# Ledger of designs, part 22: VH-VL binders against Protein-tyrosine-phosphatase MKP1 (MKP1)

Target 1, 143 residues: Protein-tyrosine-phosphatase MKP1 (MKP1), of Arabidopsis thaliana (Mouse-ear cress) (q9c5s1r149to291)
Amino acid sequence: ECSKVADHIYVGGDAVAKDKSILKNNGITHILNCVGFICPEYFKSDFCYRSLWLQDSPSEDITSILYDVFDYFEDVREQSGRIFVHCCQGVSRSTSLVIAYLMWREGQSFDDAFQYVKSARGIADPNMGFACQLLQCQKRVHA
Short names: E, the ipSAE of ESMFold2; O, the ipSAE of OpenDDE; V2, 0.75 times the mean of E and O plus 0.25 times the DockQ between their complexes.

## First folded at step 12 (VH-VL; framework fv_unasnemab)

Design d4 (from a5 with heavy chain F104W; at its last look DockQ between E and O 0.87; V2 from the best seeds 0.00; counts 0 for: pae E 3.4 > 2)
Fold by OpenDDE, look of step 12:
Structure d4 (fold): chain C 143 residues (1-143), chain A 121 residues (1-121), chain B 107 residues (1-107)
Amino acid sequence: as target 1 above (143 residues)
Amino acid sequence: EVQLVESGGGLVQPGRSLRLSCTASGFTFGDYAMDWVRQAPGKGLEWVAEIRSKAYGYTTYYAESVKGRFTISRDDSKSIVYLQMNSLRTEDTALYYCTRERPWQYYFDYWGKGTTVTVSS
Amino acid sequence: DIQMTQSPSSVSASVGDRVTITCRASQSIRSYLNWYQQKPGKAPKLLIYKASSLQSGVPSRFSGSGSGTDFTLTISSLQPEDFASYFCQQGYSTPWTFGGGTKVEME
């Protein structure tokens, strides 16, 4: 399922990532692939792509790429585009990045941003490592 | 303070190999992509190769002019980026700069002083 | 590959002059255009990134504008230390490509 989280942000898994019709029907213009070592950039001629090689592990450091991700999200927003953020199932990696963006962009707490994302994508469930990293980021931003 | 120090340049004959090194300090090396950019004497800048960070799969990119001959690699534990240059040609003669690139920003904010590679018979 | 056409190749100017350098991309690069300054015997120095963002420490007399295919670097009032070569570079897609450069010389 291609889950709309915000005006310009959609989240999902590989099943949606490889379905051009679903992406086009949702007006997607940009794609963030969180799992470049598993999923290719399926439609490079149709969408703008960025890829990450994130492991779904508590030891994976997502803080190092957050500002890059934020800049990409903002670039899409400024262009009045729509970004589809995906990992394998759209459960942990992709949702964590969107949660992080909402925390940064909207000044939301982790809990509020997580609940917001979960309301749009019920299966959203950042792994404990990602959640801890985002909570630490919250402390830095709101300190 | 960010520092990039190139080494390994020298005079070699065509067909020979040379390996350049760039030692980085003053920043979290593993978070950045690293690039090589070269400048032939009296000429402009030419991008040579890029290697991205772990989060981006250590993906590499090459200019067409060096593809198949040059290999970029990195050792994050040592904060070093390498450029293995094989089958060198006279047109590879240049000052080779090591540069830092923030992922997805695609600009080079820090440069080394360069190391000179001269390919001549 | 994206070709970057930079003009002029050289310009003679005096201190206090307004200097304009243009860079044209063979296809749209959105705002992924960067400008560098290079003085003789020195490594390039980043001036502007993302078409119009001034790099920290760069004097405000430098400015960048443009989007899509046409970009401009402007030095509002040329200073003695500004005589150098300038290069544009697209950061839209690999291979990264530079313009041919513009040498700003003393008149």
Scores: ipSAE 0.584, ipTM 0.873, lowest interface PAE 0.8, mean pLDDT 95
Fold by ESMFold2, look of step 12:
Structure d4 (fold): chain C 143 residues (1-143), chain A 121 residues (1-121), chain B 107 residues (1-107)
Amino acid sequence: as target 1 above (143 residues)
Amino acid sequence: EVQLVESGGGLVQPGRSLRLSCTASGFTFGDYAMDWVRQAPGKGLEWVAEIRSKAYGYTTYYAESVKGRFTISRDDSKSIVYLQMNSLRTEDTALYYCTRERPWQYYFDYWGKGTTVTVSS
Amino acid sequence: DIQMTQSPSSVSASVGDRVTITCRASQSIRSYLNWYQQKPGKAPKLLIYKASSLQSGVPSRFSGSGSGTDFTLTISSLQPEDFASYFCQQGYSTPWTFGGGTKVEME
């Protein structure tokens, strides 16, 4: 459904993304839409949107956008906002970005960050390409 | 070394078209948004158009003064950004700069030298 | 659209002077304010981004401050190469808009 992963970060799929009442009940102020090519910005007058066009494919390069995503998550946290990060089902793309953020901000290994996200959202399952990319860039995202 | 080189400017009559090109080098072109900013003779700066990179949806934005007449596009394989300018007006007379924009940060960290467009009878 | 009002339109100053330029936004832009320098016949150059962050290679005599609607660029001790025009620009929402510019010229 709408999974709270951190004080300012929530994760889910399109079903939550298109349900204004769930978003408002969780105090969502900002939305990161990982799949802008298939999901529109449903409530642009109610929430601040940013959109990415990410395929759920092992060949999709997510490392080039990670620091832009981290900066956005930090901007939301500094405003005391709450960001809802979604893809279609909230399984691979959205969870991969949140795992990467926890690695960067908390200094966690990929495995520890993944386990943390999975404890909050049991269906979290980054595709093997995303997992490999995050393992390979682990030293780069650790400050 | 980051380098942006504009071309395609010239003198044209009102109602005609021009296509500007900007060739980029020295950075991973596909990771950045690209913009056109213009400066009329003796005037300040006016943002014209933006195109975001593939991961950000190739989304385009336009100043109201050019919407419907100008089209920004990019060819990532050649590292080129274009500005197709149709139905040109005398008010479009300016030096047109190609600029690089950091995604979601919205500042222009590198600028070309510009290409001049003059629209007059 | 967010209008950016810059003042003064020109400053007459000498080498060594402290120069202050202000920029006011028509609505809050938080800290999404950038400053550019433009010398005659040259393209603009980024000096400061996000109100107060100094771009790499820019001398520390340049500083930026402010948030919300009111922003300031300060040159603590003017050098001969600082005679130029200065522009602010908001990066909060499209259309991206610039101030009208401030020309800093020799007294």
Scores: ipSAE 0.358, ipTM 0.800, lowest interface PAE 3.4, mean pLDDT 92
ESMFold2 (binder alone), look of step 12: mean pLDDT 94; pTM 0.951

Design d5 (from a5 with heavy chain G30D D31R, light chain S28D; at its last look DockQ between E and O 0.86; V2 from the best seeds 0.00; counts 0 for: loop humanness VH .278 < .308, pae E 3.0 > 2)
Fold by OpenDDE, look of step 12:
Structure d5 (fold): chain C 143 residues (1-143), chain A 121 residues (1-121), chain B 107 residues (1-107)
Amino acid sequence: as target 1 above (143 residues)
Amino acid sequence: EVQLVESGGGLVQPGRSLRLSCTASGFTFDRYAMDWVRQAPGKGLEWVAEIRSKAYGYTTYYAESVKGRFTISRDDSKSIVYLQMNSLRTEDTALYYCTRERPFQYYFDYWGKGTTVTVSS
Amino acid sequence: DIQMTQSPSSVSASVGDRVTITCRASQDIRSYLNWYQQKPGKAPKLLIYKASSLQSGVPSRFSGSGSGTDFTLTISSLQPEDFASYFCQQGYSTPWTFGGGTKVEME
């Protein structure tokens, strides 16, 4: 349930987000809550939290928050921390942000980054809107 | 050039209300969180309230000292952030600064000149 | 809430002096510590963000260091325009909190 995607990045859903023992056992230090309107910041005294209010909708604009997310991921890396990125089920919202980060950080194509994330979290499945937005980002970065 | 201009300060009696405004320009207002920070005469800085951008759900946060009395809001179409202050107390007397806050980093990179609020009987 | 303890509350120094201001957080705030300068009658100005990142336009004589709970602002060689008050602020979690401030005065 707490899926390791990269050295400092883990992905999952609310079930893991509210389980302090799982988070601690995985060495999590930071948390990105993609669904702040549904899930609270459960353990504010134990982890560094940042929250987004993303709808799992094709019309949701994730491009507007990507650079903020990237900076946070980089902060975690530079602090030698581990970040747990979660939404409700760890299927679309959270995985899309991690895919976007890998595309940006590693210069990976959407397909490569998606397959990489999916290999770690089999249920990863960005909604069509998120996928389209990331593909458009790819064109802008690698053009 | 980023500019923040506060207004609405004044002299009021305890228990009264006052509404501060901060007009922003020179940047994409709806991408940033906005905060109010106050400074009593001869004292240090005290964070008062924050309102985040649409992408972050327009969520608001308040210092314990003002919870239930102050309300922060924003009008992105006008690039304005407001601070509605009710049930004012003498200890609310301060220079109130409007500040721009970087998302996820939470530092204040631009400040207005402030507007003075004096609460006195 | 996270308490920020800043020291000293005041320091007398001369032009050219090395000035060090410390800020201690009541808990681990990682690198989310910012420093501000405030001159009399003026609004605060951001100097350092994320513990050690120099804000654009700030002279290189200003530097920040630290992580976790202990942080330091250093002015390597104090200039006349540096006499002011300085404040730390944690950006780890709400409510945001400031240190009590340090007034750098002319000796």
Scores: ipSAE 0.911, ipTM 0.956, lowest interface PAE 0.6, mean pLDDT 96
Fold by ESMFold2, look of step 12:
Structure d5 (fold): chain C 143 residues (1-143), chain A 121 residues (1-121), chain B 107 residues (1-107)
Amino acid sequence: as target 1 above (143 residues)
Amino acid sequence: EVQLVESGGGLVQPGRSLRLSCTASGFTFDRYAMDWVRQAPGKGLEWVAEIRSKAYGYTTYYAESVKGRFTISRDDSKSIVYLQMNSLRTEDTALYYCTRERPFQYYFDYWGKGTTVTVSS
Amino acid sequence: DIQMTQSPSSVSASVGDRVTITCRASQDIRSYLNWYQQKPGKAPKLLIYKASSLQSGVPSRFSGSGSGTDFTLTISSLQPEDFASYFCQQGYSTPWTFGGGTKVEME
């Protein structure tokens, strides 16, 4: 369930994160682990890792880290790499960050970015707090 | 204006302990990782320790030369980073810089003036 | 640990010269390489991050290039204030490591 969302962005859960063959077959070079408190960096010698500690809770603040994540996604794109973004199930935390990135990079509204991600990964379902935060950020992430 | 002000350096005998402090101002402290980097007299730069911000788990990392002896910590309410240095050795003699680190990019964009630690009998 | 090897260890140069300093990583670090300048008695100052991105306030005569294992810092026309030591540092993985430094001194 390694879902391709963009040329350089793939999304999934822990099951894919711990499967080196799936990651290599998709040409993954970089990993963003949204749940560093639960999932380790499984293949540190094979991939570049960056980790966050996000709870899947409406009260979790994702706005403070968005530009760090955007910079990392852009680093990967500029290096012609592919990033695998994951949490436990690939439903809320990882998809929220990818939705935010599409809003920023493509100038999409939250609704358009969400539908785009959901078309690529049908189980995408940001929690209500993340959705509200991204809606609130919408004017600031656009040019 | 971003400012990092180190304190707590001094002369100590081998085997003793010392605690360094770094007071930060002029930026949103709880958004950044903070590091200690040292420079022995006439030598190059050696990274010592890192503490990441809350969003990155407050995770700590240490150079092998100090692992088990030094502890980095932070107080986000006071905007202070600490370095607790135990079991000091002569080779720990250096100017200790406090630095601000950009998350995910891992470069040190602001440096304090440093505080001198001298370990000698 | 990722070893960072700088060369040369020193260079004698005159104002107006082009100066090139190299940094070699013991493994592929992509573009996660940073450059610092340190003048005597002062703290280091960030010049370049991410191999080629110029820090704000740094003159355009400084440039960086490279990826993978081989990186260069170039000063296109040396100025009097550029006589200093220069260090590279990898930001790929912990422990963060520095090169041994390059001292740029006046002939």
Scores: ipSAE 0.445, ipTM 0.816, lowest interface PAE 3.0, mean pLDDT 91
ESMFold2 (binder alone), look of step 12: mean pLDDT 94; pTM 0.952

Design d6 (from a5 with heavy chain G57S; at its last look DockQ between E and O 0.91; V2 from the best seeds 0.00; counts 0 for: pae E 3.3 > 2)
Fold by OpenDDE, look of step 12:
Structure d6 (fold): chain C 143 residues (1-143), chain A 121 residues (1-121), chain B 107 residues (1-107)
Amino acid sequence: as target 1 above (143 residues)
Amino acid sequence: EVQLVESGGGLVQPGRSLRLSCTASGFTFGDYAMDWVRQAPGKGLEWVAEIRSKAYSYTTYYAESVKGRFTISRDDSKSIVYLQMNSLRTEDTALYYCTRERPFQYYFDYWGKGTTVTVSS
Amino acid sequence: DIQMTQSPSSVSASVGDRVTITCRASQSIRSYLNWYQQKPGKAPKLLIYKASSLQSGVPSRFSGSGSGTDFTLTISSLQPEDFASYFCQQGYSTPWTFGGGTKVEME
């Protein structure tokens, strides 16, 4: 499922990432592929792609790429585009980045941002490592 | 001050190999992608290769014209990016620039002075 | 691959002139278009990124506009130090590609 989280942000898994019709029907213009080592950039002639090679592991450091991701999300917003953020299942990696963006962009707490994302994508479930990293980010931003 | 200094250029015969180096300073090298861009004499700019930072799993990309022959690599501990050039051709003759690239931005904000590679029989 | 067509290939101008350089992409690249200046015997210098954002330290007489496929670099009033070659580059998708360049020469 291609889950709309915000006006310009959609989240999902590989099943949606490789379905051009679903992406087009949702007005997607940009794609953030969180799992470049598994999923290719399927439609490079149709969408703007940025790829990450994130492992779904508590030891994976997502903090090091967050600001680059935020800038990409902002580019999409400023261009009046729509971004589809995907990993394999749209459960942990992709949702964690969107949660992080909402925390940063909207000043939301991790809990509020997580609940917001989960309300749009019920299967959202950042792994413990990602959750801890985002909570640490929250402390730094709101300190 | 950001500095990029290329080295390793020279005159070689076709089929030979050459390794270029670019030593970076004045910034946190490991946070950036590094690229090679070349310019043949009197010609325009041609992107050659990119290597991304550790945060992006050191992924590499190549121009079609050099795929299978050139290899880009980096040593973050030394702040150096390399370009191993094998099976060199006359059309590889160019000034090779090392450039800095911020991840996901894909513009080149700093350039070295370049190192000249001449491939001739 | 995305082809970048730059025009004109050369332009003769005088100090104080308004100079316009165009770059056309073979497909939409949104706003991911960058402009560089290269003086003879020197490395390229970033002027504008993301179509219209001036790089720090670049004079305000330089401006960029456009989105999609058509982009323009404008020098509002050409200065002596502006005689150089200019290149556009798309940052939309790999492989990164440059325009063929525009040489701005003294008339």
Scores: ipSAE 0.917, ipTM 0.958, lowest interface PAE 0.5, mean pLDDT 97
Fold by ESMFold2, look of step 12:
Structure d6 (fold): chain C 143 residues (1-143), chain A 121 residues (1-121), chain B 107 residues (1-107)
Amino acid sequence: as target 1 above (143 residues)
Amino acid sequence: EVQLVESGGGLVQPGRSLRLSCTASGFTFGDYAMDWVRQAPGKGLEWVAEIRSKAYSYTTYYAESVKGRFTISRDDSKSIVYLQMNSLRTEDTALYYCTRERPFQYYFDYWGKGTTVTVSS
Amino acid sequence: DIQMTQSPSSVSASVGDRVTITCRASQSIRSYLNWYQQKPGKAPKLLIYKASSLQSGVPSRFSGSGSGTDFTLTISSLQPEDFASYFCQQGYSTPWTFGGGTKVEME
């Protein structure tokens, strides 16, 4: 399922990532592929791709790439585009990045941003390491 | 003050190898992707290779013209980028620039002065 | 691969002239286009990134426009130091590719 979280942000898993019709029907212009080890850039001629190589592991460091991801989300918003953010199942890696963005852009606490994302995508469930990392950097991402 | 200093160029015969180095200073080297871009005498610019930072798993990309012959690598503890060039051909003759690239942005904001590689029999 | 075609290959101009240089991509690159200036015997220098954003320290007489496949670099009033070669480069997808360049020369 392709879950709309914000006007310019959609979240899902591999099944949506490889379905051109779903992506086009949702007006997707950009892809953030969190799992470059697993998923190729399926439709390079149709969409702009940026890839990360994240493991769904509590020890994976996501904080070091957050501002690069925020810049990309802002590029998409400024272009009036729509970004599809995905990992394997759209549960942990992709939702963690979107939660972090809402914390930064909207000034929300981790808990508020997580609830917001979860209300749009009920299976959202960052692993404990990602959740801990976002809680620890809450002061830093709130300007 | 951001500086990139290339070295290791020279005159070599076709089929030989050469190793280029780029020493970086004035910025947090480990946060950036690094690239090699070359310019043949009197010609335009050709991107050669990219190595991403540790946060992006040191992923590498190569131009088709050098794939399988050239290897880009980095040593973050010394702030050095390398280009190992094997099986050199006359068309590899160029001035080789080391460049800095911010991840996801894919523009080259700082350039070294370059080091010349001449492949001639 | 995304091919970048620049035109013209050269232009003769005088100080004070308005100069426009175009760059065309073989497929849409949205706004992921960058412009560089290269003076004789020097390394390239970034002027414009993301089609229209002016790099710090670059004079405001330089501007960029365009999206999709067609892009323009404009020098509103050419200065003596602007006689140089100019290159576009796409940052949309690998391999990163440059245009063939445009040499801006004194008439």
Scores: ipSAE 0.462, ipTM 0.833, lowest interface PAE 3.3, mean pLDDT 91
ESMFold2 (binder alone), look of step 12: mean pLDDT 94; pTM 0.954

## First folded at step 13 (VH-VL; framework fv_unasnemab)

Design e1 (from a5 with heavy chain Q105L; at its last look DockQ between E and O 0.83; V2 from the best seeds 0.00; counts 0 for: pae E 4.0 > 2)
Fold by OpenDDE, look of step 13:
Structure e1 (fold): chain C 143 residues (1-143), chain A 121 residues (1-121), chain B 107 residues (1-107)
Amino acid sequence: as target 1 above (143 residues)
Amino acid sequence: EVQLVESGGGLVQPGRSLRLSCTASGFTFGDYAMDWVRQAPGKGLEWVAEIRSKAYGYTTYYAESVKGRFTISRDDSKSIVYLQMNSLRTEDTALYYCTRERPFLYYFDYWGKGTTVTVSS
Amino acid sequence: DIQMTQSPSSVSASVGDRVTITCRASQSIRSYLNWYQQKPGKAPKLLIYKASSLQSGVPSRFSGSGSGTDFTLTISSLQPEDFASYFCQQGYSTPWTFGGGTKVEME
């Protein structure tokens, strides 16, 4: 499922990432592939791609890439585009980045941002490490 | 102050190998992707290779013209990026620049002075 | 691969002139276009990134515009130190590619 989280942000898994019709039907222009070591950039001639190589592990450091991701999200917004953020299942990695962005962009707490994302994508479930990083870095995210 | 200093250039015969190094200072090296860009005498700029930071999985990318022959690598503990060039060709003759790359925007905001590679019989 | 076509290859101008350089991409690159200045015997210097963002320390007489496939670098009033070569570069997708360059020469 291609889940709309915000006006310009959609979240999902590989099943959607490899379905060009779903992406086009949702007006997707940009894609953030969180799992570049697993999923390829399927449609490079159709969408703008950026890829991360995130492990779905509590020990994976997402804080080091957050501001790069934020800048990318902002670029998409400024271009009046729509970004599809995906990992394998759209459960942990992709949702964590979107949660982080909402925390930063809108000044939301982790809990509020998480509930917001979960309301749009019911299966959203950041791993414990990602959640802890976002909670601990709330000051940094809001800075 | 950001500094990039290339070394390792020289004159070599076709088919030989050469290893370039770029020593970085003045910034947190491990946070940035690093690239090599070359410029043949009197010609334009040609991107050669990129290696991304640890956070991006040390992912590497190459120009088609050098795939299978060149290897980019980095040592974050030493703030060095390398370019191993094998099976060199005359068309590889160029000034090789080391550059710092901005993630996701992929512009090169800092450049070294370059190191000259000449491949000739 | 994305081809970048830069024009003109050279331009003669005088101090105070308005200089315009164009870069065309073979496909849409959104706003992911960067401009560099290179003086003889020197490394390239970043001028503009993301089509229109001025790099820190670059004089305001330099500006960039465009999106999609057509981009422009403008020097509003050419200064003596601006005689150099200029290159565009797309940051849309690998392999990264540069335009052929434009040499701004003194008339």
Scores: ipSAE 0.871, ipTM 0.944, lowest interface PAE 0.6, mean pLDDT 96
Fold by ESMFold2, look of step 13:
Structure e1 (fold): chain C 143 residues (1-143), chain A 121 residues (1-121), chain B 107 residues (1-107)
Amino acid sequence: as target 1 above (143 residues)
Amino acid sequence: EVQLVESGGGLVQPGRSLRLSCTASGFTFGDYAMDWVRQAPGKGLEWVAEIRSKAYGYTTYYAESVKGRFTISRDDSKSIVYLQMNSLRTEDTALYYCTRERPFLYYFDYWGKGTTVTVSS
Amino acid sequence: DIQMTQSPSSVSASVGDRVTITCRASQSIRSYLNWYQQKPGKAPKLLIYKASSLQSGVPSRFSGSGSGTDFTLTISSLQPEDFASYFCQQGYSTPWTFGGGTKVEME
């Protein structure tokens, strides 16, 4: 299901990523695909795609790409676009990146950003490694 | 200071192969996508190939004119990008630039001086 | 593939002139349009990214505008070092493509 987390940010899984009508109905203009090794860019002619190759593993390092992702989210916001951020289930990888963005953009703690995302998408559950990485990087991602 | 230094160009006959190298310095090489862009004498710019960084799957993309003949690769430990050019044709004659590509915004912010490839009988 | 049509192919101008170069995409590329300057015998140099953002070190006389399919590069007061070729490039989707170029020449 497609969960609105911010005015310009939507989160979901592969089922939504495959459904052009759901994406169009939500006014999606951009897509961040966290699982490029599994999911193709389904509608390249309709949406602007960016893909990452993230495993849902506690040992996967997400901190090295955070500012690339923030820059992309800000670019979408500045153009009045809407970005759909997805992995397979919309549980760990995609939600972790959105949580990190809220920490950076809104100055929220990890806990506050996580609860905000979870209130919008109840299945949000970053793996323990991602959660630890974001908690350790709080000072770095705060504006 | 960001530097990109290409090498491996030369004069070759049609059907032969060349391998271009680009040595990078002055930045965290593993964080960037790298590209080859070529320019035939007196002509405009033509993008040739791209290889993305590890976080982006080391995914490669090619211009249609070179698919199946050229292979881009990288060695992050040495900060080198390669272009293996097989089955060369006269129309591959150009100055080949190595470029650094900004992730997600896809612009080429640093360019090497290029290495010349001439394919002639 | 997204075709980039650039015009004019050349322009003759004098120091102090305002020069405008246009670039048109075959489909919407939103704001993902970049501009490069290439002086004779040199590699291209990034001037503008994201349609209107100046790269560090680029003089403020250069500006870019546009969105969707139509984009412009403007040099507000041409300087001697600005005689060069200019190229647009789309960063919306692969394959990456360039416009045909515009040569800015001294009258």
Scores: ipSAE 0.342, ipTM 0.786, lowest interface PAE 4.0, mean pLDDT 90
ESMFold2 (binder alone), look of step 13: mean pLDDT 94; pTM 0.944

